VH-VL binders against q0atu2. Designs and how they scored, part 263

Target 1, 119 residues: q0atu2
Amino acid sequence: MLDKKARIRTSREYRNVFEKGKRLSGRFLIIYYVENALDNNRFGFITNKKIGMAVIRNRIKRQLRAIVREYQGQVKNKHDIVLVARAGIGKSSFEGMEKDYIAIMKKAGLFARNANKID
Below, E stands for the ipSAE of ESMFold2; O stands for the ipSAE of OpenDDE; V2 stands for 0.75 times the mean of E and O plus 0.25 times the DockQ between their complexes.

## First folded at step 11 (VH-VL)

Design z85 (framework fv_daclizumab)
Fold by ESMFold2-Fast, scan of step 11:
Structure z85 (fold): chain C 119 residues (1-119), chain A 119 residues (1-119), chain B 106 residues (1-106)
Amino acid sequence: as target 1 above (119 residues)
Amino acid sequence: QVQLVQSGAEVKKPGSSVKVSCKASGYTFTSNYMHWVRQAPGQGLEWIGYINPSTGYTRYNQKFKDKATITADESTNTAYMELSSLRSEDTAVYYCARTDEWYGYMDVWGQGTLVTVSS
Amino acid sequence: DIQMTQSPSTLSASVGDRVTITCSASSSIGYMHWYQQKPGKAPKLLIYDASYLESGVPARFSGSGSGTEFTLTISSLQPDDFATYYCQQYDDYPLTFGQGTKVEVK
């Protein structure tokens, strides 16, 4: 679970990331991201009914939060980042989601220079 | 149940303005963005812009920035698009369409409003 | 702007035919949708995220592709399928559509 401070909580905050942020698409994820005025990063997670039933969407959100938490220390500070699950995500493995997340974050320039899973 | 109903056809003179309405029902108006798209007779679809009905934030296709003004009235669940300085080239069917912004597909469309500009 | 180019612009076909429509993006895109429009009607969402059928869309429709080349296929054309089809990119602003492919009776 991510600390409360590391989570985007309100519709207003989500819409700010969408409207002011940059967009980048991966295989299973789309990220929207923008610098914030805080001392920390915040993450949001979006799924829709096209992915599947609530049990599937809740599993995906839980798995994405676990991935984000694992790599939290490698993300450049002061960003609000929203992860949007694509329709195909339900067919991916946990490892597949993790690899896609890492690839997208590196492509966006959001991982610190020397960051990776091993450090 | 989810429905977008647009105002009726308009015939306007060159140099005048027109304001097209799009009334939403069957969903929470502020939960989705509203887009405007036009289609000239026998031609394809052209994106004009969108509005976030909860804040009034807008984004425009640069081609229409000085032509179109998009607004929304949350109290009546109605989006508007005003076209100024009308020319014959603005003759088209104008559509409003609802989208889930994170995914960007337009899943519900208004029936269209024909705007004819002629002398 | 990202230009979306469809091929062919017009296609003449008979009921039962396999129909293929292509959409080419001027730069690599990660996200796109397909719409169907019948004469005098608003467009209807047909396929989202390149390959997924919108609710209520018959299984004869399918989408595929990535990067710059995307394809819409109708495996066995039905009378209800004579329409104009549009691709749309959702990778960058302004949002852009292909010019349309009209599928008409042979």
Scores: ipSAE 0.798, ipTM 0.915, lowest interface PAE 0.8, mean pLDDT 92
Fold by OpenDDE, second read of step 12:
Structure z85 (fold): chain C 119 residues (1-119), chain A 119 residues (1-119), chain B 106 residues (1-106)
Amino acid sequence: as target 1 above (119 residues)
Amino acid sequence: QVQLVQSGAEVKKPGSSVKVSCKASGYTFTSNYMHWVRQAPGQGLEWIGYINPSTGYTRYNQKFKDKATITADESTNTAYMELSSLRSEDTAVYYCARTDEWYGYMDVWGQGTLVTVSS
Amino acid sequence: DIQMTQSPSTLSASVGDRVTITCSASSSIGYMHWYQQKPGKAPKLLIYDASYLESGVPARFSGSGSGTEFTLTISSLQPDDFATYYCQQYDDYPLTFGQGTKVEVK
């Protein structure tokens, strides 16, 4: 599980990322990202009912948190990043989800220069 | 029932302004973004901008940044779009359309408002 | 800006026909949304995220595609389906629509 300090927790924090950040779309994910004034990154996760039932949505969130946790050490610091799950993510494998995350984060240029686990 | 009801058709002179309204019902007004889209006679759809009614945050198509002003009134569940310095080229049907906060498909549309600009 | 180009612009078909409309994006996008518009009416959401049907949309409608190429398919055209169809992207601002494909009676 992500540390508390690595989580976007308030509606205001989410809105800030959405309104002031950049947006990039992947196959299964949309990411919104903006620089923060902290020394660490914070991550948020968004799903809606079109993804599926609550059980499915919660599973997706757990999977996304696991992916983010796995690669968080390779992400450039001082960013708030919100992951929005697209409708198709419910049919995706964990590996497919991970691949999409890596691809979209690369496109966003959010991985650190010394990152070597994303090849 | 979720619906958007727009104000009636307008006939305006060049150089004048017009303010079109879009009243929302059947859902929490502040839970969705309200977009405006225009369609000139016999032409396609063109995105103007959107507003987050909960915060008042707006985003515009650069093409319309000096033409359209989008506002919202939470107390009346109504979004507005004002068009200034009207020209004949502004003649079109203008639609309001609801999106969720994150995904971007417009699932509910107003019936449209025809704005005719003529001398 | 991401330009959306639909093909064809006009399509003449008969009831029962299989109809396919394509939408090409000038750059790679995640998913495409599709709308149906009838004369004098507002657009109606048909498909979101490339392949998911909006509630109430008949199963004869389907969508597919990825990257820069997307398609809307009507498996068996019905009288109620004669309309203009638009694709739309929300991957980048400004939001953009295709120019539309008018499906008319042959």
Scores: ipSAE 0.392, ipTM 0.842, lowest interface PAE 1.5, mean pLDDT 93

Design z86 (framework fv_daclizumab)
Fold by ESMFold2-Fast, scan of step 11:
Structure z86 (fold): chain C 119 residues (1-119), chain A 119 residues (1-119), chain B 106 residues (1-106)
Amino acid sequence: as target 1 above (119 residues)
Amino acid sequence: QVQLVQSGAEVKKPGSSVKVSCKASGYTFTSNYMHWVRQAPGQGLEWIGYINPSTGYTRYNQKFKDKATITADESTNTAYMELSSLRSEDTAVYYCARTDEWYGYMDVWGQGTLVTVSS
Amino acid sequence: DIQMTQSPSTLSASVGDRVTITCSASSSIGYMHWYQQKPGKAPKLLIYDASYLESGVPARFSGSGSGTEFTLTISSLQPDDFATYYCQQYDTYPLTFGQGTKVEVK
């Protein structure tokens, strides 16, 4: 589970990431990201009804939080990052979501190059 | 049902200004971004910019930053686009279009407003 | 700016034909949509996120592609499908559209 201090919780904070952030698209995810003025990274998670019913969207959010938590130590400090789930994510495996997350974070320059060497 | 209704056609002289309105109904106005897109006669679509009605934050296509001013009035659920220093090449149908906050689908469009600039 | 180039610009077709429209991005993009516009009307969202059908859109429409090459296909053209089609990237600002592909009666 991701600690509350590492979560983007308010609509104001989400809007700041959307409006001022950079955007990169992966296979199943889009990320929006900005540097923050805090001591830590914060993550947000967005799903919409085009992904599926609430049960599916809640499962996706839980799986994405687990992935983010696993790799949070590899993320460059002082960033607010919002993960937006694409329509096709509901048919992805957990491994597929994880690989996409690592790939897009590396492309964004937010991950160390060797983040996925550890298994 | 979700609907965007724009103001009527305008005929303007070069050097004048025009302000087009886009009234939203059937959804929470502040939950979505409002984009403006133009289409010159017989031509394709060209993105002008957007506004977050909740905050007034705007983003413009740099081509239009000195031409277009986008505003929103939460109390009337109306977005506006003002064009200044009109020239003949500004003759076009101007559309407002709603997007979701993160996915950027322009899923609901206004009917369009024809602005004609002629001497 | 990312340029979106559609091919062909104009296409003549008959009812029942399979129609394919291509959209090429000047740089690799990860996210794009397709719109349909009929004469005198506003554009209508047709396909979102390259391959997903918007609610109410007939199953004969499909989208595919990634990177720099995207395709819209109409498997069996119907009279209601004579229109202009636009691709749009939602990868970087400014947002850009293709020049449009007009599908007209042969």
Scores: ipSAE 0.500, ipTM 0.856, lowest interface PAE 2.7, mean pLDDT 89
Fold by OpenDDE, second read of step 12:
Structure z86 (fold): chain C 119 residues (1-119), chain A 119 residues (1-119), chain B 106 residues (1-106)
Amino acid sequence: as target 1 above (119 residues)
Amino acid sequence: QVQLVQSGAEVKKPGSSVKVSCKASGYTFTSNYMHWVRQAPGQGLEWIGYINPSTGYTRYNQKFKDKATITADESTNTAYMELSSLRSEDTAVYYCARTDEWYGYMDVWGQGTLVTVSS
Amino acid sequence: DIQMTQSPSTLSASVGDRVTITCSASSSIGYMHWYQQKPGKAPKLLIYDASYLESGVPARFSGSGSGTEFTLTISSLQPDDFATYYCQQYDTYPLTFGQGTKVEVK
């Protein structure tokens, strides 16, 4: 599980990322990202009822948190990053989600130069 | 029932201003963004801008940055759009439309407000 | 700005026909939505995120596509389907719509 300090927790923090950050769309995910004034990254996760029932939404959030946790050490610091689940994510495998995450993060240039687990 | 109810048709002289209202009901007003879209007679849809009623944050189509001012009143669940320096080219039906913060589909629309600008 | 170009602009069809409307984006987009508008009425959301059916919309409507090419399909046109259809992108500001496709009676 992500550390508390690595989580976007307040509505204000989410809004800040949405309003001031950049946006990139993947197949299953949209990421919003903005630089923060911290020394660490914070991650947020957004799902809505279009994704499916609460059980599905919660499963997806757990999966996304697992993916983010796996690669967080390879992400450039000082970013707030919000992952928004697209409607089709419910039909995606974990591997598909992971692949999409990696692709989007690469496109955003958010992986550190020394990252070596993103091939 | 979720609905948006707009103010009535307006007939204005060139150079004047008009303020159209959009009252929301059936949902939490501050939970969604309110967009404005215009449609000239016999023409397509054109996006003007949106407001986040919870923060007052607005984003405009550059084309309308000097034409439209979008505001919101949480106490009355009403969004407003003011058009200034009206010209005949501003003659159109103006719609308010609800979106969420993340996905951007306009799932609820007002009935539209015809603004006619004529000498 | 991302330009959305629909084809055709006007389509004459009969009840029972299979109807296909295309929407081409000037750049690759992530989010694409489809709306239906009848004369004197506000647009109505039909398809969101390219291929997902809005609640209450008949199953004869479907959407597909990615990147720069998207399609709206009506498998069997019904009398209630004669209207103008618009595609819309929410990928890049300003948000933009296609010019519309009017589906009329043949």
Scores: ipSAE 0.497, ipTM 0.865, lowest interface PAE 1.4, mean pLDDT 93

Design z87 (framework fv_daclizumab; at its last look DockQ between E and O 0.67; V2 from the best seeds 0.73)
Fold by OpenDDE, look of step 13:
Structure z87 (fold): chain C 119 residues (1-119), chain A 119 residues (1-119), chain B 106 residues (1-106)
Amino acid sequence: as target 1 above (119 residues)
Amino acid sequence: QVQLVQSGAEVKKPGSSVKVSCKASGYTFTSNYMHWVRQAPGQGLEWIGYINPSTGYTRYNQKFKDKATITADESTNTAYMELSSLRSEDTAVYYCARTDEWYGYMDVWGQGTLVTVSS
Amino acid sequence: DIQMTQSPSTLSASVGDRVTITCSASSSIGYMHWYQQKPGKAPKLLIYDASYLESGVPARFSGSGSGTEFTLTISSLQPDDFATYYCQQYDNYPLTFGQGTKVEVK
């Protein structure tokens, strides 16, 4: 599980990212991201019923959290980032999700230049 | 049961203004973003902008930033779009449509409102 | 802005025909959404995220594609399917639609 301080937790925080942030779409994910005034990054996760049953949605969230945890140390600091799971993610492998996440984050320029696990 | 009902057709003179309404029912009004889309006679669809009914936050197509003003009244579950300085080129059917929050597909549409601008 | 170009603009077909409509994006996008519109009616969502059918949409409709190329397919055209179809992207603002493909009776 992500540290509490690394999580977007309130509706207001989510709305702020959506309204004021930038948007990028991948194959399985959409990311919304905006600079924050903190010394750390915060991550949020959005799923809906079109992805599948609650069990599937919960699995997807667990997998996305695992991916975010794996690479969070390589993400540029001071950002709020929301991951929105698209419909196709339910049929994707973990590796597919990870690949999509990396691709989108690179496109967004959110990985630090000193990152050594993604290149 | 989820539906959007728009106000009736309007005939306006150039230079005047018109305000179209869109009343939502069958769902929580503040849980979705309300978009406006226009369609000139015999033409395609053109996105105008959206509003978050819960916060009042709006986003516009730059093309319509000085033309359209989108508002919402949570107490009546009604979204509005006002068009100012009407010209003949503004003649079109105007639709309201909701999106599933973050995802961006418009799954429910109003029946449309024809606005005719003529001398 | 992301331009969406549909092909063809007009398609004449008969009941029972296999119909394919393509939509090309000026830049790579995640997935495309498809709508059906009949004369005097509002657009209706058919397919979201390139290949998922909206509730109530017949199984003869399908979608595919990725990147910049997407397709909508009707496996066996029915009388109720003669209409105009639009693709749409939500990857970047402003949101944009294709110019439409009118499917008419041959």
Scores: ipSAE 0.657, ipTM 0.904, lowest interface PAE 0.8, mean pLDDT 94
Fold by ESMFold2, look of step 13:
Parts: C-alpha cells; sequence; structure tokens
Structure z87 (fold): chain C 119 residues (1-119), chain A 119 residues (1-119), chain B 106 residues (1-106)
C-alpha cells in the first residue's frame, strides 16, 4: 500500500495532472505526470468499465499499486503521476505490467538512476 | 439515457457572433469534459477545444483560440461555444461531444448545430 | 500537429465485400479511435483504442495497427455500413481526425 501522502485523492487533483501534465502511452498503460509543489511524489490510478467488471478493475489497481510501491524509491521527487489502464491490460501478466511501467517511466525521464528494485 | 441536445440552426451576417448551446442530461454534467468539433459542408471533422465544466478550464486548438470561446453553466447542465467575427468560412455544423478525459473517446455527441454565415 | 491521413478518400463497394480503410499518422502515436458518420447524423464511436469494439457494434467490424499505421476492416459489408469513417488520435494536442473515408454503393 502507498502512504496516504503519496496518493492523489480528489477529482480536482487528478484533473490537474490531466490538464497540466505530460502524457506517454505504453503497451498496457498510459501515464500522465506533472511537477507538484510538495516534498514527495503522489500516484493515482484510473480504470473504467470498458476494462472489465469491478473485480477485474480492482485486481488491476491492486497490481499497479504493488508495482508502483516496489519502484517508488527510484522515482524523481515532486511529481504527481497518474497511471491509466488501457483496454488490453486485463489480459496482461503482472510481469508484463511491470515491464511496461519500467519502460514508460524511463521514457518519461522519471526514474532517477539505477532503477532496479526498492534500492 | 445520456444525451446532448444542441440549440437550433442559425443564419448570421458576416462580422456578427453566435452562441451555440449544448444541454446535457442523463449523467452528472461535471463528471466529463465537453468538446466542440466542427464540420464544414461536405468536409471532415475538426477539433475546436474542450472545457472542464467543474472549473471552467479550457483548451483550444490554436486555429480557433481567437475565434471560439467555450463556457459552461453547471446550474443548467449546459455548455456553450461562442464564435466571434463570423466569416463565410465559419459556415459549418458544430457538434458538442462528451469525453472521458483519460481515454479521450467521444462516446456521446449532440445532434449538431448548423451555423450559416451569409449577407 | 499530428496529421491523420485516411486512404482511400472514397471507396465504392457492394454488399458482401470486404472493406479496408487505412489511417496513417505523420508521427508515431500510441492511442486512437474510429468513428462512423451517416448522412445528416452526428458521428458515433465505433472502435476505441485501435481494436476494441464499442457496445452494439457488429462483430464484422475490426481494427488493428500501431505506431503510424492503423486499419479498419468490415469483413462483409452490409447496407447499414454505407457511411463515412474517421480515425482520431488522442496522443497529442490538438486532437486531429483523418479527413474521412466515404464508403458508398458501387
Amino acid sequence: as target 1 above (119 residues)
Amino acid sequence: QVQLVQSGAEVKKPGSSVKVSCKASGYTFTSNYMHWVRQAPGQGLEWIGYINPSTGYTRYNQKFKDKATITADESTNTAYMELSSLRSEDTAVYYCARTDEWYGYMDVWGQGTLVTVSS
Amino acid sequence: DIQMTQSPSTLSASVGDRVTITCSASSSIGYMHWYQQKPGKAPKLLIYDASYLESGVPARFSGSGSGTEFTLTISSLQPDDFATYYCQQYDNYPLTFGQGTKVEVK
């Protein structure tokens, strides 16, 4: 689980990332990201009903949270980052989601250096 | 049933302005962004811009930034687009369309409003 | 700006034909949709995220592609399918549509 301080919580906070941020599309994910005025990063997660039923959507969010938590120490500070699940994500493996996250975060320049694990 | 109902066709003189309305029903008006798209006679679709109806934040296609003004009235569940300094090339059908901002597909469209600019 | 170029601009076909429409992006994109528009009507969402059918869209429609090349296919054209089809990218602003492909009676 992410600390309460590391969560994007309100609709207004989510929409700020959409309106002011940059976006990049990966195979299973789209990320939106913007610099914030805090001392820490915040993460948000978006699914919709086209992804699947609530059980599937909740599983995907749980898996994405686990991936984010594993690599959060490698992420450059002071960013709000929203992960958006694409329609094909329900058929991906956890490892597939993880690889996609790493690739897209590197492409965004959001990993500091030596981003491997919680190191 | 989600629907968008637009104001009726308008005939305008060059140099005047027009304000097209788009009334939303069947969903929470502020839960989605509203887009405007134009279609000149016999031609394709061209994106004008969007509004976040909860805050009034707008984004425009640069081509239309000095031509179109998009607003929303939360109390009446209505979006508006005003076109200024009308010229004959502004003759088109103007659509409003609802979007889930994260995914960007326009899943509900208004019926369109024909604006004709002639002397 | 990302230009979306559809090919062909007009396609004459008969009921039962396999119809293929191509959409080419001026640079690589990761996210796009297809719309159908019948005469005198607003566009409607047909395919989202390149290959996923919107609810109520018949299985004879399919979409594929990635990067700069995307394809919409109708496996066996029906009378209800005579319409204009538009692709739309949702990767960069301004949002852009292809110029349209009109599928008409041969």
Scores: ipSAE 0.833, ipTM 0.917, lowest interface PAE 0.7, mean pLDDT 92
Fold by ESMFold2-Fast, scan of step 11:
Structure z87 (fold): chain C 119 residues (1-119), chain A 119 residues (1-119), chain B 106 residues (1-106)
Amino acid sequence: as target 1 above (119 residues)
Amino acid sequence: QVQLVQSGAEVKKPGSSVKVSCKASGYTFTSNYMHWVRQAPGQGLEWIGYINPSTGYTRYNQKFKDKATITADESTNTAYMELSSLRSEDTAVYYCARTDEWYGYMDVWGQGTLVTVSS
Amino acid sequence: DIQMTQSPSTLSASVGDRVTITCSASSSIGYMHWYQQKPGKAPKLLIYDASYLESGVPARFSGSGSGTEFTLTISSLQPDDFATYYCQQYDNYPLTFGQGTKVEVK
């Protein structure tokens, strides 16, 4: 479960991330991200009908929230981040989504540096 | 049915301006972004810019920043593009197109408006 | 700007032929689409996210690729497929299209 304070809730807030943010594509995910003026990070989740039926989209959103929650402490403070599920995500495993999330967050410079990071 | 209907063909003199309309129906106008794309005779597609109809926020291709002005009227579900200081090189078919903004594909297009600039 | 270059610019083919069109990006991209345009008509979304067919698009169309090289394939060309095809990137602004590939009757 992701805390209410850590969720992007309104269409206005989502569109601010889209219009003013940067974008990076991973294998199963696209992220849009922008610095915010708050004390915390906020996350949003986008799926569309091309991914599959509602039961599949709801499963994907639950799994993405669980992944985000697991790695919340690694994310640089004061960002609004929207995760957009690509068409192929429905065929991915949980591990595949998790790996993709970590890779794109590192590439975006949104994860804290660790021993494996180059430069 | 989702449909975009554009205004009719225009013949304009060099130095004049033209305003093309794009009337949306069959969906919530403010839920999608509207893009404008041109195609010169015998040439390919060239992106001009977009508008968020709910806020009036616009983004332009820098090439068209001083040429095109994109607006939207929520009360009539109509997007507009005005072209100023017309030159013969602006002769083209101009299309409006709806996007699913997070995914960036143009899934519904207007029929096109031919703008001819001649002396 | 990310430049999208299609190859070939024009190809001549017969009904029943396998047709392949390539789109090359000037830098690595993660997200792109294909459109079909018939003479006098607006473009139509054909393939989204490099490899997924838009609803109503015949199964003879397919897309593949990643990074800088993307391919559109028509497995068995039909009369309705003589058209110009465009790739489009959605990685960076400004949005850019390939110059188009015209598939014409041999």
Scores: ipSAE 0.745, ipTM 0.904, lowest interface PAE 1.2, mean pLDDT 91
OpenDDE, second read of step 12: ipSAE 0.616; ipTM 0.896
ESMFold2 (binder alone), look of step 13: mean pLDDT 93; pTM 0.953

Design z88 (framework fv_daclizumab)
Fold by ESMFold2-Fast, scan of step 11:
Order: C-alpha cells, then structure tokens, then sequence
Structure z88 (fold): chain C 119 residues (1-119), chain A 119 residues (1-119), chain B 106 residues (1-106)
C-alpha cells in the first residue's frame, strides 16, 4: 500500500498538478506531473464514471496504487504525479496497466536511469 | 439540464475592445473548466484559452496572449472573454465550451457570439 | 504546435454510403476527440478518446487510430450526417483542431 505522505490528498494539490504540470498520454493512462518543493514524491489517482461503477473504479485505483508502490523507488524524487485512468482501462489486465505505467514514466523522464525492465 | 448562454452579436470598429459573456447553468460552475474557441467565417475552429473558475487560473494559446483576457465571476456563474485592439481579422463566431478538469473533451458548448470588426 | 490535417477537406456522398475521414497529426499524440458541426450551430462532441462514442451519438459513428493517424467512420450515412467534422488533439498546448471535413450531398 502507498504511505499516506506519498498521496495527494487535497483538491488544491490536485489542481496544482493539473494547472502547472506537464501531460503525457499512454495506452490506458494519462499522467500529469510537476516537480514539488517537498522531500518526497506524491501520487494521485483519478477515475470517472465512464470507466464503470464505483466497485470497478475502486478496483482500478487499488491496482494502480499497487503498481505505483512496486516502482516507487525508481521515480525521480520531488514530484507530484496524478494518474488518470482512460476509458477502456477496465478491459486491461494488471500486467497491461503495469507495462503502460512503466512506458509513460520512462517517456516522461521520471524514472531514474537503470529503471527495471519487464520482459 | 446543463446550458451555456452567450451574449448577443457585436459590431465593433478597428482598435476598439469587446467583452463577450457566457452564463452557465445546470451544473456547479467551479467544478469544470471553461474554454474559448473562435471560428472565422467559412473557416475552422481555433482554441483561444481556458479558465478554471474555482481558482481564476488561465492558460492561453500564445497567439492570443496579448489579444484575449479570460475571466470568471463565481457569484453570477458567468465566464467572460475580452478582446482588445480589434482588427478585421478578429471577425469570427466566438464559442465558450466546458470541459472537466482531467479528460478535456468539450461536451457542452454555448450558442456562439458573432463579433464583426468593420470600419 | 501540433498541426492536425484532415483528409479530404470536402467529400460528396449519398445516403447509405460508408464515409471515412482521416486526421493526421504532425507529431505523435495520444489523446484526441471528434466533433460534428452543422451550419449556424455550435460543434457537438461525437467521439472522445479516439474511439469512444459519446452518449446519445448513433452507433453508425466510430473512431479508431493512434499516434499520428486517426479515422472517423460513418457506416451508413443518414440525412442528419451532412455536416462538417473536426478532429482535435488534447495532448499538447495549445489545443489544436483539424481544418474540417465537409460531408455534402453528392
């Protein structure tokens, strides 16, 4: 599970990432990201009703948090990152979401050099 | 029922300014972004910029940064766009359109305001 | 800026025809939408996120594509479909639209 200090919690913090951040689209995810002035990274997660009912959206959020946690040590420090689930993410596998996350983070330059590669 | 209602047509002389309004109803005004898009006669669509009514944050197409000023008034649920130093090339229908914060499709549009700049 | 180029600029078709219009981005994009506009009216959202049908839009409309090439298809053209169609990218600022494809009566 992600530690509480690694989560974006307030609407103001989410808005800051959206307004000042950069955007990159992957297959199942969009990320918004900005450097922060803290000593740690923070992550936020967004789903909308087009993905499905609350139980489906909550499952997707849990899976995304698990993926973020697994690769937490590879993310360049001092960033606020919001993951937005695209329409169709509910049809993806856990492995598919994981591969998409890794690809987007590498493209954004947010993974440190020598980030783990999945074969 | 979500609606955006714009102010009426304007005829202006070169060098003058015009302020177009867009009144929102049927949703929480501060929960969505408001974009402005123009369309010159017989031409396509061109994005001008947006405002976050909850914060007052604006983002502009660089082409319009010195031409357009976008504002919002929470007390009246109204967005505004002021165009300065009008030239004949500014003759167009101007639309307001809402998006959500994260997904960014323009699902509701105002009816448009024709601004004609002529001597 | 990302340039969105539609092909064709104009298309003449008959009711019942299969209509395909293409949108090409000058650089790879990951996120785009399609809009329909009738004369004197505001644009209407048709397809979001390249391939998903907006609520209330007839099933004869479909979208596909990724990267730099995107397609809007109308499987069997109806009288209400004679309009101008616009693609729009929402991946980079400034947001940009294609020049439009006018579908007119043959």
Amino acid sequence: as target 1 above (119 residues)
Amino acid sequence: QVQLVQSGAEVKKPGSSVKVSCKASGYTFTSNYMHWVRQAPGQGLEWIGYINPSTGYTRYNQKFKDKATITADESTNTAYMELSSLRSEDTAVYYCARTDEWYGYMDVWGQGTLVTVSS
Amino acid sequence: DIQMTQSPSTLSASVGDRVTITCSASSSIGYMHWYQQKPGKAPKLLIYDASYLESGVPARFSGSGSGTEFTLTISSLQPDDFATYYCQQYDYYPLTFGQGTKVEVK
Scores: ipSAE 0.584, ipTM 0.876, lowest interface PAE 2.1, mean pLDDT 90
Fold by OpenDDE, second read of step 12:
Structure z88 (fold): chain C 119 residues (1-119), chain A 119 residues (1-119), chain B 106 residues (1-106)
Amino acid sequence: as target 1 above (119 residues)
Amino acid sequence: QVQLVQSGAEVKKPGSSVKVSCKASGYTFTSNYMHWVRQAPGQGLEWIGYINPSTGYTRYNQKFKDKATITADESTNTAYMELSSLRSEDTAVYYCARTDEWYGYMDVWGQGTLVTVSS
Amino acid sequence: DIQMTQSPSTLSASVGDRVTITCSASSSIGYMHWYQQKPGKAPKLLIYDASYLESGVPARFSGSGSGTEFTLTISSLQPDDFATYYCQQYDYYPLTFGQGTKVEVK
């Protein structure tokens, strides 16, 4: 589980990322990201009913949190990053989600220069 | 029932201004972003900008930054778009359209407002 | 800006025909959205995220594609389907639409 301080938790925080951040779309994910004034990154996760039932949405969130946690140490610091799950993610494998996450984060230039576990 | 109802057709002289309204009902007004899109006679769709009714945050197409002003009134569940310095080229049907918070689907549209600019 | 070019601009077809509309983006995007517009009416959302049908949309409509090429397909054209169709991207600002494809009676 992501550390509490590494999570976007309030509606205001989410809105800030949406309004002031940059946007990139992948196959299964959209990321919104903006620099923050902290020493750590914070991650948020968004799903909607178009993805599927609550059980599915919750599964997706758990999987995304796991992916984010796995690569957390390789992400540039001082960013708020919101992962928005697209409709197709419900049919994707975990590996597919991970691949999409990595691809989008690379495109966004959010991985640290010394990152080594990025395939 | 979710619906957007726009104000009636307008006929304006060049150089004048017009303010089109879009009243929302059937959903929480502040839960969605309101976009404005225009369509000149016989032409396609062109995005003008959007507003977050909960915060008042706006984003404009650069093409319309000096032409359109988008506002919202939470107390009346109404979004507005004001067009200034009207020219004949501004003659078009103007639509308001609701999007979900993060995905960008314009799932509900107003009926459109024809603005005719003529001498 | 991201330009989307639809093909064809006009399509003449008969009831029962299979109709395919393409939308090409000037740059790679995630997914495309599709709208239907009938004369004198507002656009209506048909497909979101390239291939998912909006609620109430008939199953004869389908979408596919990725990167820069997307397609909207009507498996068997019905009288109610004669309209203009638009693709739209939300990946980059400003948001942009294709120029439209008018599907008319042959």
Scores: ipSAE 0.526, ipTM 0.880, lowest interface PAE 1.2, mean pLDDT 93

